# Ledger of designs, part 19: VHH binders against Rho GTPase-activating protein conundrum (conu)

Target 1, 207 residues: Rho GTPase-activating protein conundrum (conu), of Drosophila melanogaster (Fruit fly) (q8t0g4r359to565)
Amino acid sequence: VSINALIRRDQQVTGTDSSLVPLFLEKLIGELLRRGSREEGLLRIGGHKQKTELLYNELESTFYQNPDNLDNLFRTATVHELSSLLKRWLRELPQPLLTNELIQLFYQCHTLPSIDQMNALSILCHLLPPENRNTLRSLLSFFNIIINLKDINKMNVHNVATIMAPSMFPPRYIHPSDNNSIAEQVRMAAQCCRLTNILILRGEKLF
Key: E = the ipSAE of ESMFold2; O = the ipSAE of OpenDDE; V2 = 0.75 times the mean of E and O plus 0.25 times the DockQ between their complexes.

## First folded at step 24 (VHH; framework vhh_8h63_2)

Design x4 (from j4 with F29Y; at its last look DockQ between E and O 0.63; V2 from the best seeds 0.00; counts 0 for: pae E 2.9 > 2, grease 24.6 > 24.2)
Fold by ESMFold2, look of step 24:
Structure x4 (fold): chain B 207 residues (1-207), chain A 119 residues (1-119)
Amino acid sequence: as target 1 above (207 residues)
Amino acid sequence: ELQLVESGGGLVQAGGSLTVSCAASGSIYSIYAMGWSRQAPGKERELVAGIDLGGDTYYADTVKGRFTISRDNAKNTLYLQMNSLKPEDTAMYYCARDEYSWGYDFDYWGQGTQVTVSG
């Protein structure tokens, strides 16, 4: 697992106990909060595409080594390029954050009454491998800080949930065929947004 | 396979109006949020406007109050109404979507439709 590989590399390079969150992600979130929490449209709009591509290729080619180099690398990018990098990293994972094993169960929670959805999602979060669980926890915490500043950045919970839904519930894993009616496709997308909304609003309560 | 086809561009006088449209076909999950970018000669593509399936909109500061984005969810068709056009609005206008999220971090564009504002 790429998250596992990153965390094991972090332990070897830094010589410290693992937080079970990739150090690259902690630094990326930190920079996004420091420079971007008050930027209008954070997460929703992107930066320069060629710069984002260079950032991603640099990270992948060095296997995220040397945390000091990460700080310097991120400093050269705008907050919107860093936002694009986060979204790309999540989608390029070898398996989704919610794992191949659990993602369909997460999605099927949409069929339950709302109180049961919250309980089922929490149970599923506890079943995630520790690295995935702690990474999800960090992301949800980050999203809630952004949402708490919505009067400035204009990013409410609906906006963040919509932006992040395909990273949490990649459409390919939810429905393998495009031959559904457009109305059904809209309903399926809305369910992913609603589940992501619940995950964000529950935040720490999931864990 | 996703396809984005723009139409409606042309030559207009400064102060005039024009509507461009985009027909989208293929996987709806890739186009939950759509929008418009534009590219003037010698410049980078830039975000103009975005809209999601829920109707929430975003506009670049350079077009706020002059441009209106809308969509017909039943036909999966996107529109950009451009009023009070200025010569600096001259550009190739691209229908766009965000592959990695349902936002306006666009990374896929159609072939574009040219808008030329004389005056």
Scores: ipSAE 0.379, ipTM 0.711, lowest interface PAE 2.9, mean pLDDT 84
Fold by OpenDDE, look of step 24:
Order: C-alpha cells, then sequence, then structure tokens
Structure x4 (fold): chain B 207 residues (1-207), chain A 119 residues (1-119)
C-alpha cells in the first residue's frame, strides 16, 4: 500500500487531517523511541523473522479494523522486531520513498561537489509529494534522535546511514553505469551510503 | 544464485577451540553484512556475531571475548573463531547475509554446521 493511500485511510479513521505521515509509522517510531532508543544495535540487529512476519501481516490485515489495538500489538514485540518491521515496510513500498520519478536524481547527486549536494538534495526533497516528504522528514528526525544516543546504543550516523541506505536507495531502482561490474556495484553502494549520511546529517535543514 | 556453505563444525571438549567457515558464492559478497547465528534444540535462533560493510563487528554478550568473526573478501569466506567453548555453545551454527539493510537483519541462511561441546 502506498504512503498516499495510507494517509487517506488514516484520515478516514481519525476524521482529522493528519501530519501526512502514516499513523502506524508514527506509532512505530514512538514505540521504538520509548523502548529502543537506548538499546545497543537498534536498527542494526534484526528481530525474530517469524515474529516480524506475523507483525507485518497483522498490521497489513487488521490495522484499520482496529487502530487502537496497534499499541497493544507493538508492546508484545521486541524493539528489534519493530525495527525489522520498519525496514521491511520501507523496502516493500510499491515505489521507493524517494519516488520513482526522483530517486535517480537523488542518486545522481553523488556526482556533484560536496558544496552543491545539500542544495540539490534540498531541492529534490521539496519536489517530493507532501506525504513522502513528511515521511522522510519524520524518519530523519527519528534517526537523529537515535544517533544522539550513540554513546549508549552504539549507533552513530555512519552506522545508521549504512543500515538505512538500501531502504532509501533500493538497488532495484538505482542504475549504475555498469550493472555487471562488481566494482561498480560496490561503488554504488558506497555512494548510496554517503548520500544517506548527508540526508541524515542535514536533517531538518533540507526542508 | 547466492549460496552459503558452512563448514568446520564438530565435537569439541569444553575449553577447546573451533573455527567454522562459510563460503559464499554467486553474489557480490563484499557489499553485504555477514554474520553467524546459532540454534540449539528447543531454543530460538539467536545472533552470535556480525560484521558489516565497514568491517565493524558485533558480538552477543554470551560470546564476547571468546569468539571472533572475520571475513576474507578475496576468498568470499566468512570465519568464526570460537575459543573457550562451553557446553551451552552447542548448537547448529548458520552463516547468514543481510540482503536489504547491510546490518544484521539476516535474510539468507546456509544449511548450517553442527557444533557440539562436551562437558
Amino acid sequence: as target 1 above (207 residues)
Amino acid sequence: ELQLVESGGGLVQAGGSLTVSCAASGSIYSIYAMGWSRQAPGKERELVAGIDLGGDTYYADTVKGRFTISRDNAKNTLYLQMNSLKPEDTAMYYCARDEYSWGYDFDYWGQGTQVTVSG
């Protein structure tokens, strides 16, 4: 289900205008912050696969039938299962968070001088659909809160960027100069990580 | 197609050492985080150690100071050196790769290699 569709459904359920961030994501991030912000290896360490699968399926099938039950559902899960749920949701979006139209442009920012990258990325962020932009904004804020606790949870900006880069820049939507070259794929991965790092570091300043 | 093949398991006495290895083939090995998980009978599979893209390592508290994870990208091989083994380390040890997060949220597993530590 697309982010836009989720937002529409949220509005129907709540009867009010939303923050343009999916309600379940707000709740998920909230739970992760409450219970997991100080946990070592948050976002890096995966949860139990079967439990994560059950959570995903439950969310997909029953969330809008009983939104109030989501808190109870999340409380039964470990923080690592919840973080796995977050990453899974991002990668299974019908289109990337940065959208089909803009993701390649985001990626091509790696070719720009450092001084120009922030401006370019900021422009692209403003070109995102409002729901995508706000969702990205929310996620970057979440990541920065985690990073600020790096002395406790051992998750610095590089760690978080490395972990989240595939979700921000899914390989299937990124076109390297030579798809058949392992070296090129490695370079692409590194570039995606660097761009993700910049996105996180700039944070609210992008918007 | 990605293949992970574990080897090196066996029977060892408590206090002994053992090295298990994982040969990876059919993929770009070097850009993915790799790790080891283990599963004892009647218990859930648990993360033992991981090594990410940058070479940073993670260890479960139960194995810190005793186990060492390493990788040889030229050989596409992952290693787990296990020292001071305990009976509670007895488990099937699985090599794993993180396909989507470059962390330790492993998605692909090998067939495993059995490690048995006698008391």
Scores: ipSAE 0.320, ipTM 0.679, lowest interface PAE 1.9, mean pLDDT 90
ESMFold2 (binder alone), look of step 24: mean pLDDT 79; pTM 0.798

## First folded at step 25 (VHH; framework vhh_8h63_2)

Design y1 (from j4 with M34Y; at its last look DockQ between E and O 0.08; V2 from the best seeds 0.00; counts 0 for: pae E 9.8 > 2, grease 26.6 > 24.2, placed apart)
Fold by OpenDDE, look of step 25:
Structure y1 (fold): chain B 207 residues (1-207), chain A 119 residues (1-119)
Amino acid sequence: as target 1 above (207 residues)
Amino acid sequence: ELQLVESGGGLVQAGGSLTVSCAASGSIFSIYAYGWSRQAPGKERELVAGIDLGGDTYYADTVKGRFTISRDNAKNTLYLQMNSLKPEDTAMYYCARDEYSWGYDFDYWGQGTQVTVSG
């Protein structure tokens, strides 16, 4: 389900003005912060695969049938299962968070000098659909909260960027100059990590 | 096709040392994060150690100071050096790779190598 579709459904359920962030994501982030912000290796360590699968399927099938049950559903899951759910959700979006239209432009920012990267990324963020932009903003804020607790949870900006880079820049949407080159694939991976790092580091200043 | 093949398991006395290895094939080794998990009879599989793309490592509290994870990108091989082994370390040890997050949320597993520590 697309972010836009989720937002529409949320509006129907709540009847109130939306933050343009999917409701389940707000609740998921909230739960992760409450229970997991101080856990070592948050976002890095995976949850039980089968349990995460069940959680994901349950969310897709029943969330809008009974939104009030979401809190209970999340409460019964470990923080690592919830973090796995977050990454899976991002990965399995019908289009990447950064959208089909803009994701390659986001990636190409790696070719710009550092002084220009911020401006370019900011422009691209403003070109995102409102729901995508707000969702991105929410995620970046969440990541920064985690990073601020790095002395406890051992997750610094590099760690979080590395973990989230494949979700932010899914390889299937990134077009390297030579897909058959090992060296190019390695460079692409590194660039995605660096760009994710910049996005996280700059945070609210992008918007 | 990705293959992860563990080796080096065996029987060792308590206090002894053992190194298990994992040979990876069918993909670019250097662009993935790897780890070791273990599963003892009647227990759930647990993460033992992980190593990401940058070489950063993680260890479970139960093995910190005793186990060392390392990788050789030139050989497409992952290692786990286990020192000061205890009977409670007895388990099937699995090599694993993270496909989607470059962390320790593993999606691929080997067949495992048995490590048995006698008291």
Scores: ipSAE 0.628, ipTM 0.816, lowest interface PAE 1.0, mean pLDDT 92
Fold by ESMFold2, look of step 25:
Structure y1 (fold): chain B 207 residues (1-207), chain A 119 residues (1-119)
Amino acid sequence: as target 1 above (207 residues)
Amino acid sequence: ELQLVESGGGLVQAGGSLTVSCAASGSIFSIYAYGWSRQAPGKERELVAGIDLGGDTYYADTVKGRFTISRDNAKNTLYLQMNSLKPEDTAMYYCARDEYSWGYDFDYWGQGTQVTVSG
């Protein structure tokens, strides 16, 4: 399910205007912060794979129709299962968070000098549709809360950027299906990690 | 303290199969990416295969389709299944840890297990 479809459904179910961030995601982030912000290795430690898959399939099959019951569903899972769900949700969006139209431009910023990267990324963030932009802003805010507690959870900006880069830049949109060597895949991953690191560090300054 | 112990190496005829494994101890296995590298005589060590925290796998072009990397988090064990082996696969095979799923800097290496493929 797309971000726009989730926001439309949220309005239908709650009867209120949307913040242009899916309610599912707001509740998921809230639970991760409440239960996991002081947990060592949050985001890095994976949850039980079968449980994560069941959660994802249930949400997708119901089209997230019952946002008022999301708290109950999430409380049955460990924070590590919830972090795996976040990463999977981002990776499996019908189009990426950074959109089909812009994700290559986001990626190609790696070719620019550092100051130009920051400016180009900010411009690209403003070009995103409002729902994608607000969702990205919410995610970056969440990541920054986690890194502000790094002395407890041991997740610094590099750790968060490295772990989240495949979800922010899903490989299928960056590396087409042509045959790439392991060395090329490692180089692409490093570029995506650096770009994700810049996005996190700039945070609110991007917007 | 982290310990990586490779096993399962040996002599095999060309076209044959072999599985090498790596037992990890002294740290939480499931929060790291792992890989296999190899070093043939007179050559530099090269990456062969990698597997990240989420189970996504990567292979060198020279082994793609013939080798399969896998991990068992419950047993703290990394595997490399090698099929259709060729004499040029002869090398010391090293297990390695990478604390990042999108990095290429391995921070710890085992002592290796020898794989010899005879023609």
Scores: ipSAE 0.010, ipTM 0.237, lowest interface PAE 9.8, mean pLDDT 82
ESMFold2 (binder alone), look of step 25: mean pLDDT 81; pTM 0.820

Design y2 (from j4 with M34F D61K; at its last look DockQ between E and O 0.92; V2 from the best seeds 0.00; counts 0 for: pae E 5.4 > 2)
Fold by ESMFold2, look of step 25:
Structure y2 (fold): chain B 207 residues (1-207), chain A 119 residues (1-119)
Amino acid sequence: as target 1 above (207 residues)
Amino acid sequence: ELQLVESGGGLVQAGGSLTVSCAASGSIFSIYAFGWSRQAPGKERELVAGIDLGGDTYYAKTVKGRFTISRDNAKNTLYLQMNSLKPEDTAMYYCARDEYSWGYDFDYWGQGTQVTVSG
């Protein structure tokens, strides 16, 4: 289910305009912050795969009808399962968070000097559909809260950027599978990590 | 196709040491995070240790200070040095890779190598 579809569903179920961020994501982030912001290795450590799959499938099958039960559903999962759920949700979007139309432009910012990268990334953020833009903004805010607690959770900006880079820049949209050059894949991975680092560090300044 | 082949398991006395290794083939070892998980009979598989693209490490609280994970990118090999072994460490030890998040959310596993600690 796309971000726009989730937001339309939220509006239908709650009877109000949404924040242009999927309700389940707001609740997922809230639970991760409440239970997990002080947990060592949050985002980096994965949950039990079978449990995460069942949780994701339940969300996909029932979320529309019972959005107010999300807190209870999430309580049944460890914070590491919730972290895996976030990454899986980003991976399973019908198109990437940064959209089919813009993701290559986001990636190509790696070719610019650092100040130009920041300006170009901000412009691209403003070109995102409002739903994608606000969702990205919410995620970057969440990442910065985790990073502010790095002395406890051991997740600095480099750690978060490395872990989340393939969720922000899914390789299938950046490096087609028919390119087998080791050097190109290593370079792509480093570039995606660096761009994700810049997105996190700029945070609100992108918007 | 990626292949992960563990070796080096065996029987050791409590308090002893053992190194298990994992040879990776058919993948680009240097751009993935890898780790070790273990499964004792009747228990769920649990994360033991992980090492990311840059060499940063993680250890479960039950093994921290006793186990050391390392990687040799030139040999495409992952290692787990286990010291001060306890009977509770008895398990099948699996080498694993995280393809998608480059963290310890593992999606591919080897066949495992048995570690048995007597005591």
Scores: ipSAE 0.160, ipTM 0.598, lowest interface PAE 5.4, mean pLDDT 84
Fold by OpenDDE, look of step 25:
Structure y2 (fold): chain B 207 residues (1-207), chain A 119 residues (1-119)
Amino acid sequence: as target 1 above (207 residues)
Amino acid sequence: ELQLVESGGGLVQAGGSLTVSCAASGSIFSIYAFGWSRQAPGKERELVAGIDLGGDTYYAKTVKGRFTISRDNAKNTLYLQMNSLKPEDTAMYYCARDEYSWGYDFDYWGQGTQVTVSG
């Protein structure tokens, strides 16, 4: 389900003005912060695969049928299962969070000098659909909260960027000059990580 | 296609040492995070150790200070040096790779190598 579709459903359910962030994501982030912000290796360590699968399927099938059950559903899951759910959700979006139209432009920012990267990324963030932009903002804020607790949870900006880079820049949407070149693939991976790092590091200043 | 093949398991006395290895093929080894998980009879599979692209490592509390995970990108090989082994370390040890997040949310597993520690 697309972010836009989720937002529409949320508006129907709540009847109130939306933050343009999917409700389940707000709740997921909230739960992760409440229970997992101080957990060592948050986002890095995976949850039980079958349990995570069940959780994901439950969200897809029943969330909007019974939104009030979401809190209970999340409460019964471990923080690592919830973090796995977050990563899976991002990965399995019908289009990347950064959108089909803009993701390549985001990636190409790696070719810009550092002094220009911030401006370019900011412009691109503003070109995102409102729901994508707000969702991105929410995620970056969440990551920064985690990173601020790095002395406890051992997750610094590099760690979080490394973990989230494939979700932010799914390889299937990034078009390298040569997909068959090992060197190119390695470079692409590194660039995605660096860009993710910048996005996280700059955070609210991008918007 | 990705293949993970573990080796080096066996029977060892408590207090002994053992090194297990994992040979990875079918993908670019250096752009993935790898790790070791283990599963004892009647228990769930648990993360033992992980190593990311940058060489950062993670260890479960139960093995920290005794086990060392390392990787050789030139050989496409992952290692787990296990020292001061305990009977509680008896398990099938699996090499694993994170497909989607470069963390330790593993999606691919080898067939495993059995480690048995006698008391």
Scores: ipSAE 0.580, ipTM 0.806, lowest interface PAE 0.9, mean pLDDT 92
ESMFold2 (binder alone), look of step 25: mean pLDDT 81; pTM 0.815

Design y3 (from x4 with L53T D61K; at its last read DockQ between E and O 0.51; V2 from the best seeds 0.00; counts 0 for: pae E 2.1 > 2)
Fold by ESMFold2, fold request of step 31:
Structure y3 (fold): chain B 207 residues (1-207), chain A 119 residues (1-119)
Amino acid sequence: as target 1 above (207 residues)
Amino acid sequence: ELQLVESGGGLVQAGGSLTVSCAASGSIYSIYAMGWSRQAPGKERELVAGIDTGGDTYYAKTVKGRFTISRDNAKNTLYLQMNSLKPEDTAMYYCARDEYSWGYDFDYWGQGTQVTVSG
């Protein structure tokens, strides 16, 4: 289910104005911050895989039809299972968070000098549809709260950027062919990590 | 296609050393971060160590200082050097990778290689 569809369903079910961020995501991030911001290895390590699979399937089938049950769904899971759910949701979106239309432009910013990269990324963020832009903004804010507590959770900006790079730049949208050498694949992956790092570090300044 | 093939397991005396290895096939994007989990009889599988293509490493508390993870990116080969082995290290050791991120949230496993430590 797309970000736009989730937000449309949220508006229909709640009957209230939307933040243009999926309600389930707002609640998921809130729970991760409340229970997990001081947990060592948040985002990096995972929880029980059978539980994460159950959570994902229940989210897809029952929550999107009745989001009021969301709090009960999350209460039974550890923060590491909720972290796994976030990463899976991002990777399994029908189109990437950065959109089909813009993700190649986001990626190609790696070819620019550093100051131009920051400016180009900010322009691209403003070109995103409002739903994608607000969702990205919320995620980057979440990541920055985590890195501000790195002395406790041991998750610095480099760790978070590397872990989340394939969620921001899923390989199937960046590299549809894998005929590249190992060395070239390593370089391309590093560019995704570097761009994700810039997005996190700029944070609110992108918007 | 992704394949993880472990080797190097065996029987070793307490206090001894052993290195296990993993040959990985697949794109760097599917194996950017890899590592080792282990499962002893009657126990759940547990994370032992992880390493990513950039060289970042992570170790479980129970093995830190005794085990060393390393990786040859050019050959997509992963190594776990295990020193000062204890009978409690006896387990099936699995090479693993994280599908949804480049972290150590492992969800794909090889067939495993048995490490037995006699004491």
Scores: ipSAE 0.593, ipTM 0.826, lowest interface PAE 1.6, mean pLDDT 88
Fold by OpenDDE, look of step 25:
Structure y3 (fold): chain B 207 residues (1-207), chain A 119 residues (1-119)
Amino acid sequence: as target 1 above (207 residues)
Amino acid sequence: ELQLVESGGGLVQAGGSLTVSCAASGSIYSIYAMGWSRQAPGKERELVAGIDTGGDTYYAKTVKGRFTISRDNAKNTLYLQMNSLKPEDTAMYYCARDEYSWGYDFDYWGQGTQVTVSG
């Protein structure tokens, strides 16, 4: 289900002004923060695969149902299952969070000098559709909250960036010059991690 | 096609040591996080240890201080050194790889190697 479709549903169900962030994501982030922000290895450690699969399918099947069902569903899941759900949702979007149109431009920012990367990334963030932009903003905020508790949960910015980079830059949308080259694949992975790190570190300053 | 082949399991007395290995083939070993999980009869599979691409490690509370995970990128091999083994460590030990997050959300598994610790 696309972000836009989720937003439309939420607006229809709630009857209130939307933050342009999917309600399910707000609830998911809320639950992760409430129960998991102090958990060691949050986002890094995966949940039970079958349980996570069931959770994902349940969300898909209950897409048009009452949002109150989501609260109950999330309460019955472990924080690691919820974090696995988050990463899966991001990478399996019909188009990447950074969009088909802009994701390559986001990636190409790795070629810019450090002093120019922030400005370039900020511009690209402003070019995102409003729902994508706000969703990204919420995720980055969430990551920073987790990182601020790194002494407890052992998840610093590097750890979070490494874990989330494949979800932010799904490999199927990133086109290396030579996808058969081991060296190129390693470089691409490193660049995605570094860019994700910058996005997280800059946070609200991007918008 | 990715293949993970575990070896080194066996019977060991309580307090003993054992090293299990995992040979990975059909993939670029160095760019993926790897780990070990175990499953005892009647119990759920649980994460034992993980090592990411940067060499950072994680251990379950039940094995921390006793087990050591390491990897040799040149040999495409993952290791788990198990010391001070307990009967509670008896399980099938699986080598695993994370495909999508470079962490310990494992997506691929080997066939496993049996570790049995006698009291």
Scores: ipSAE 0.567, ipTM 0.799, lowest interface PAE 0.9, mean pLDDT 91
ESMFold2, look of step 25: ipSAE 0.527; ipTM 0.778
ESMFold2 (binder alone), look of step 25: mean pLDDT 80; pTM 0.806
ESMFold2, look of step 27: ipSAE 0.373; ipTM 0.711
ESMFold2 (binder alone), look of step 27: mean pLDDT 80; pTM 0.803
OpenDDE, look of step 27: ipSAE 0.473; ipTM 0.764
ESMFold2, fold request of step 31: ipSAE 0.012, 0.577; ipTM 0.431, 0.823
ESMFold2 (binder alone), fold request of step 31: mean pLDDT 80, 80, 79; pTM 0.803, 0.806, 0.802
OpenDDE, fold request of step 31: ipSAE 0.491, 0.503, 0.545; ipTM 0.774, 0.779, 0.794
ESMFold2, last read: ipSAE 0.275, 0.487, 0.012; ipTM 0.650, 0.778, 0.434
ESMFold2 (binder alone), last read: mean pLDDT 80, 79, 79; pTM 0.804, 0.801, 0.802
OpenDDE, last read: ipSAE 0.506, 0.481, 0.492; ipTM 0.782, 0.772, 0.776

Design y4 (from x4 with I28L M34F D61K; at its last look DockQ between E and O 0.02; V2 from the best seeds 0.00; counts 0 for: pae E 12.3 > 2, placed apart)
Fold by OpenDDE, look of step 25:
Structure y4 (fold): chain B 207 residues (1-207), chain A 119 residues (1-119)
Amino acid sequence: as target 1 above (207 residues)
Amino acid sequence: ELQLVESGGGLVQAGGSLTVSCAASGSLYSIYAFGWSRQAPGKERELVAGIDLGGDTYYAKTVKGRFTISRDNAKNTLYLQMNSLKPEDTAMYYCARDEYSWGYDFDYWGQGTQVTVSG
């Protein structure tokens, strides 16, 4: 389900102005922060695969149901299952969070000098659809909260960026010069990690 | 296609040491993180140790200080050195790889190698 579709559903259910962030994501982030922000290895450690699968399918099947059902669903899941759900949701979006139109441009920012990267990324963030932009902003804020607790949860910016880079830059949307070269894949991954790191570090200043 | 084949399991006395190995059909120079999970009878599979491409490692609290995860990229082999083994370490040990993140959210597992600690 697309971000836009989720937001439309949310507006129908709540009858209130939307933050342009999917309500389920707000609830998911809220639950992760409430229960998992101090958990060692949050986002890095995966949950039970079958349970995560069930959770994902349940979320998808209850798309048009009352948000109160989501609260119960998330409450019964472990924080690591919820983390896995978050990554899976991002990965399985019908188009990447950074959109089909802009994701390659985001990636190509790795070729810019550091002094220009911020400006370029900021421009691209502003070019995102409002729902994508706000969702990205929400996620980056969430990551920064986790990172601020790194002394407890052992998740610093590098760790979080590394873990989330494949979700932010799904490999299927990033076109390296040689897909069959392991070296190229490693370089691509490193670039995605660095870009994700910058996105997280810059955070709210991007918007 | 990726294949993970564990070996080195066996019976060992409490306090003893054992090294299990995992041969990967693909290169360990991949963009993926690897690790070890274990599953004891009647218990859920649990993460034991992980290592990413950068060499960063993670250990479960129950094994920290006793187990060491390492990789030999030239041999495409992952290792778990287990020292000071305890009966509660008895489990099937699985080599694993993360497919969709550079962490320890594993998506692939081998067939496992049995580790039994007596005493």
Scores: ipSAE 0.664, ipTM 0.845, lowest interface PAE 0.6, mean pLDDT 92
Fold by ESMFold2, look of step 25:
Structure y4 (fold): chain B 207 residues (1-207), chain A 119 residues (1-119)
Amino acid sequence: as target 1 above (207 residues)
Amino acid sequence: ELQLVESGGGLVQAGGSLTVSCAASGSLYSIYAFGWSRQAPGKERELVAGIDLGGDTYYAKTVKGRFTISRDNAKNTLYLQMNSLKPEDTAMYYCARDEYSWGYDFDYWGQGTQVTVSG
């Protein structure tokens, strides 16, 4: 289910104006902040794989059409299962958060000098559709709140960037299923981590 | 776990040159940016130089033009070449993992190597 579809459905089922961020995501990050912002290793520590898979499948099959049940479902999951759900949701979007049209341009920013990378990433953020831009903005804000509590949760900016990079730059969009060597795959992953780091550090300045 | 071991410090006369090294070991060296910090007696630690994954460098104003940071990824080693040394460069020099390209807060560093500039 795409970000735009979720936002359209949110408007239909709630009858309220849209923030241009899926209600599912707003509720998920709210719960992660409420229960997890002071938990050591938040985002890094994953939930139980089988439970996380069931949670994701249930959301895809049922809860997107009834967002009021999200509160009940999230209450029964551990904060680490919710972290895994966030990462999986981002990876499994029908189009990536950074869009089919722009994700390669986001990635290609790694070829620029570091100072130019910041400017190029900001330009690309402004080119995102409003729904994707506001969703990215919300996620980066969430990451920065976690990082501001790093003395407690032990998640500094590099940790968050490393963990979240595969969700921000899903591998299937970055290195297609051709024969990239292991070294090339590691290099490409490192570039995605670096770009994610810049996105988090710039935060609101991107928008 | 990443480990950083500095070496190459010593006594040098003003105007002289010295190279300090930092051997880095542990997982995923290739995904970090690194830097050199120094702490003079009675002063706070300050960032001296940084180098990012792309090879772009940063230098504090007090050392720009005199110091050169470099990295040898095959040996997992960082270097700080210090030329035209002044007594004010006397400090303990620390190699550190640097989460940022510029404007940084280190989350891990080595034990340091002393550089003393006389005269």
Scores: ipSAE 0.000, ipTM 0.131, lowest interface PAE 12.3, mean pLDDT 80
ESMFold2 (binder alone), look of step 25: mean pLDDT 79; pTM 0.801

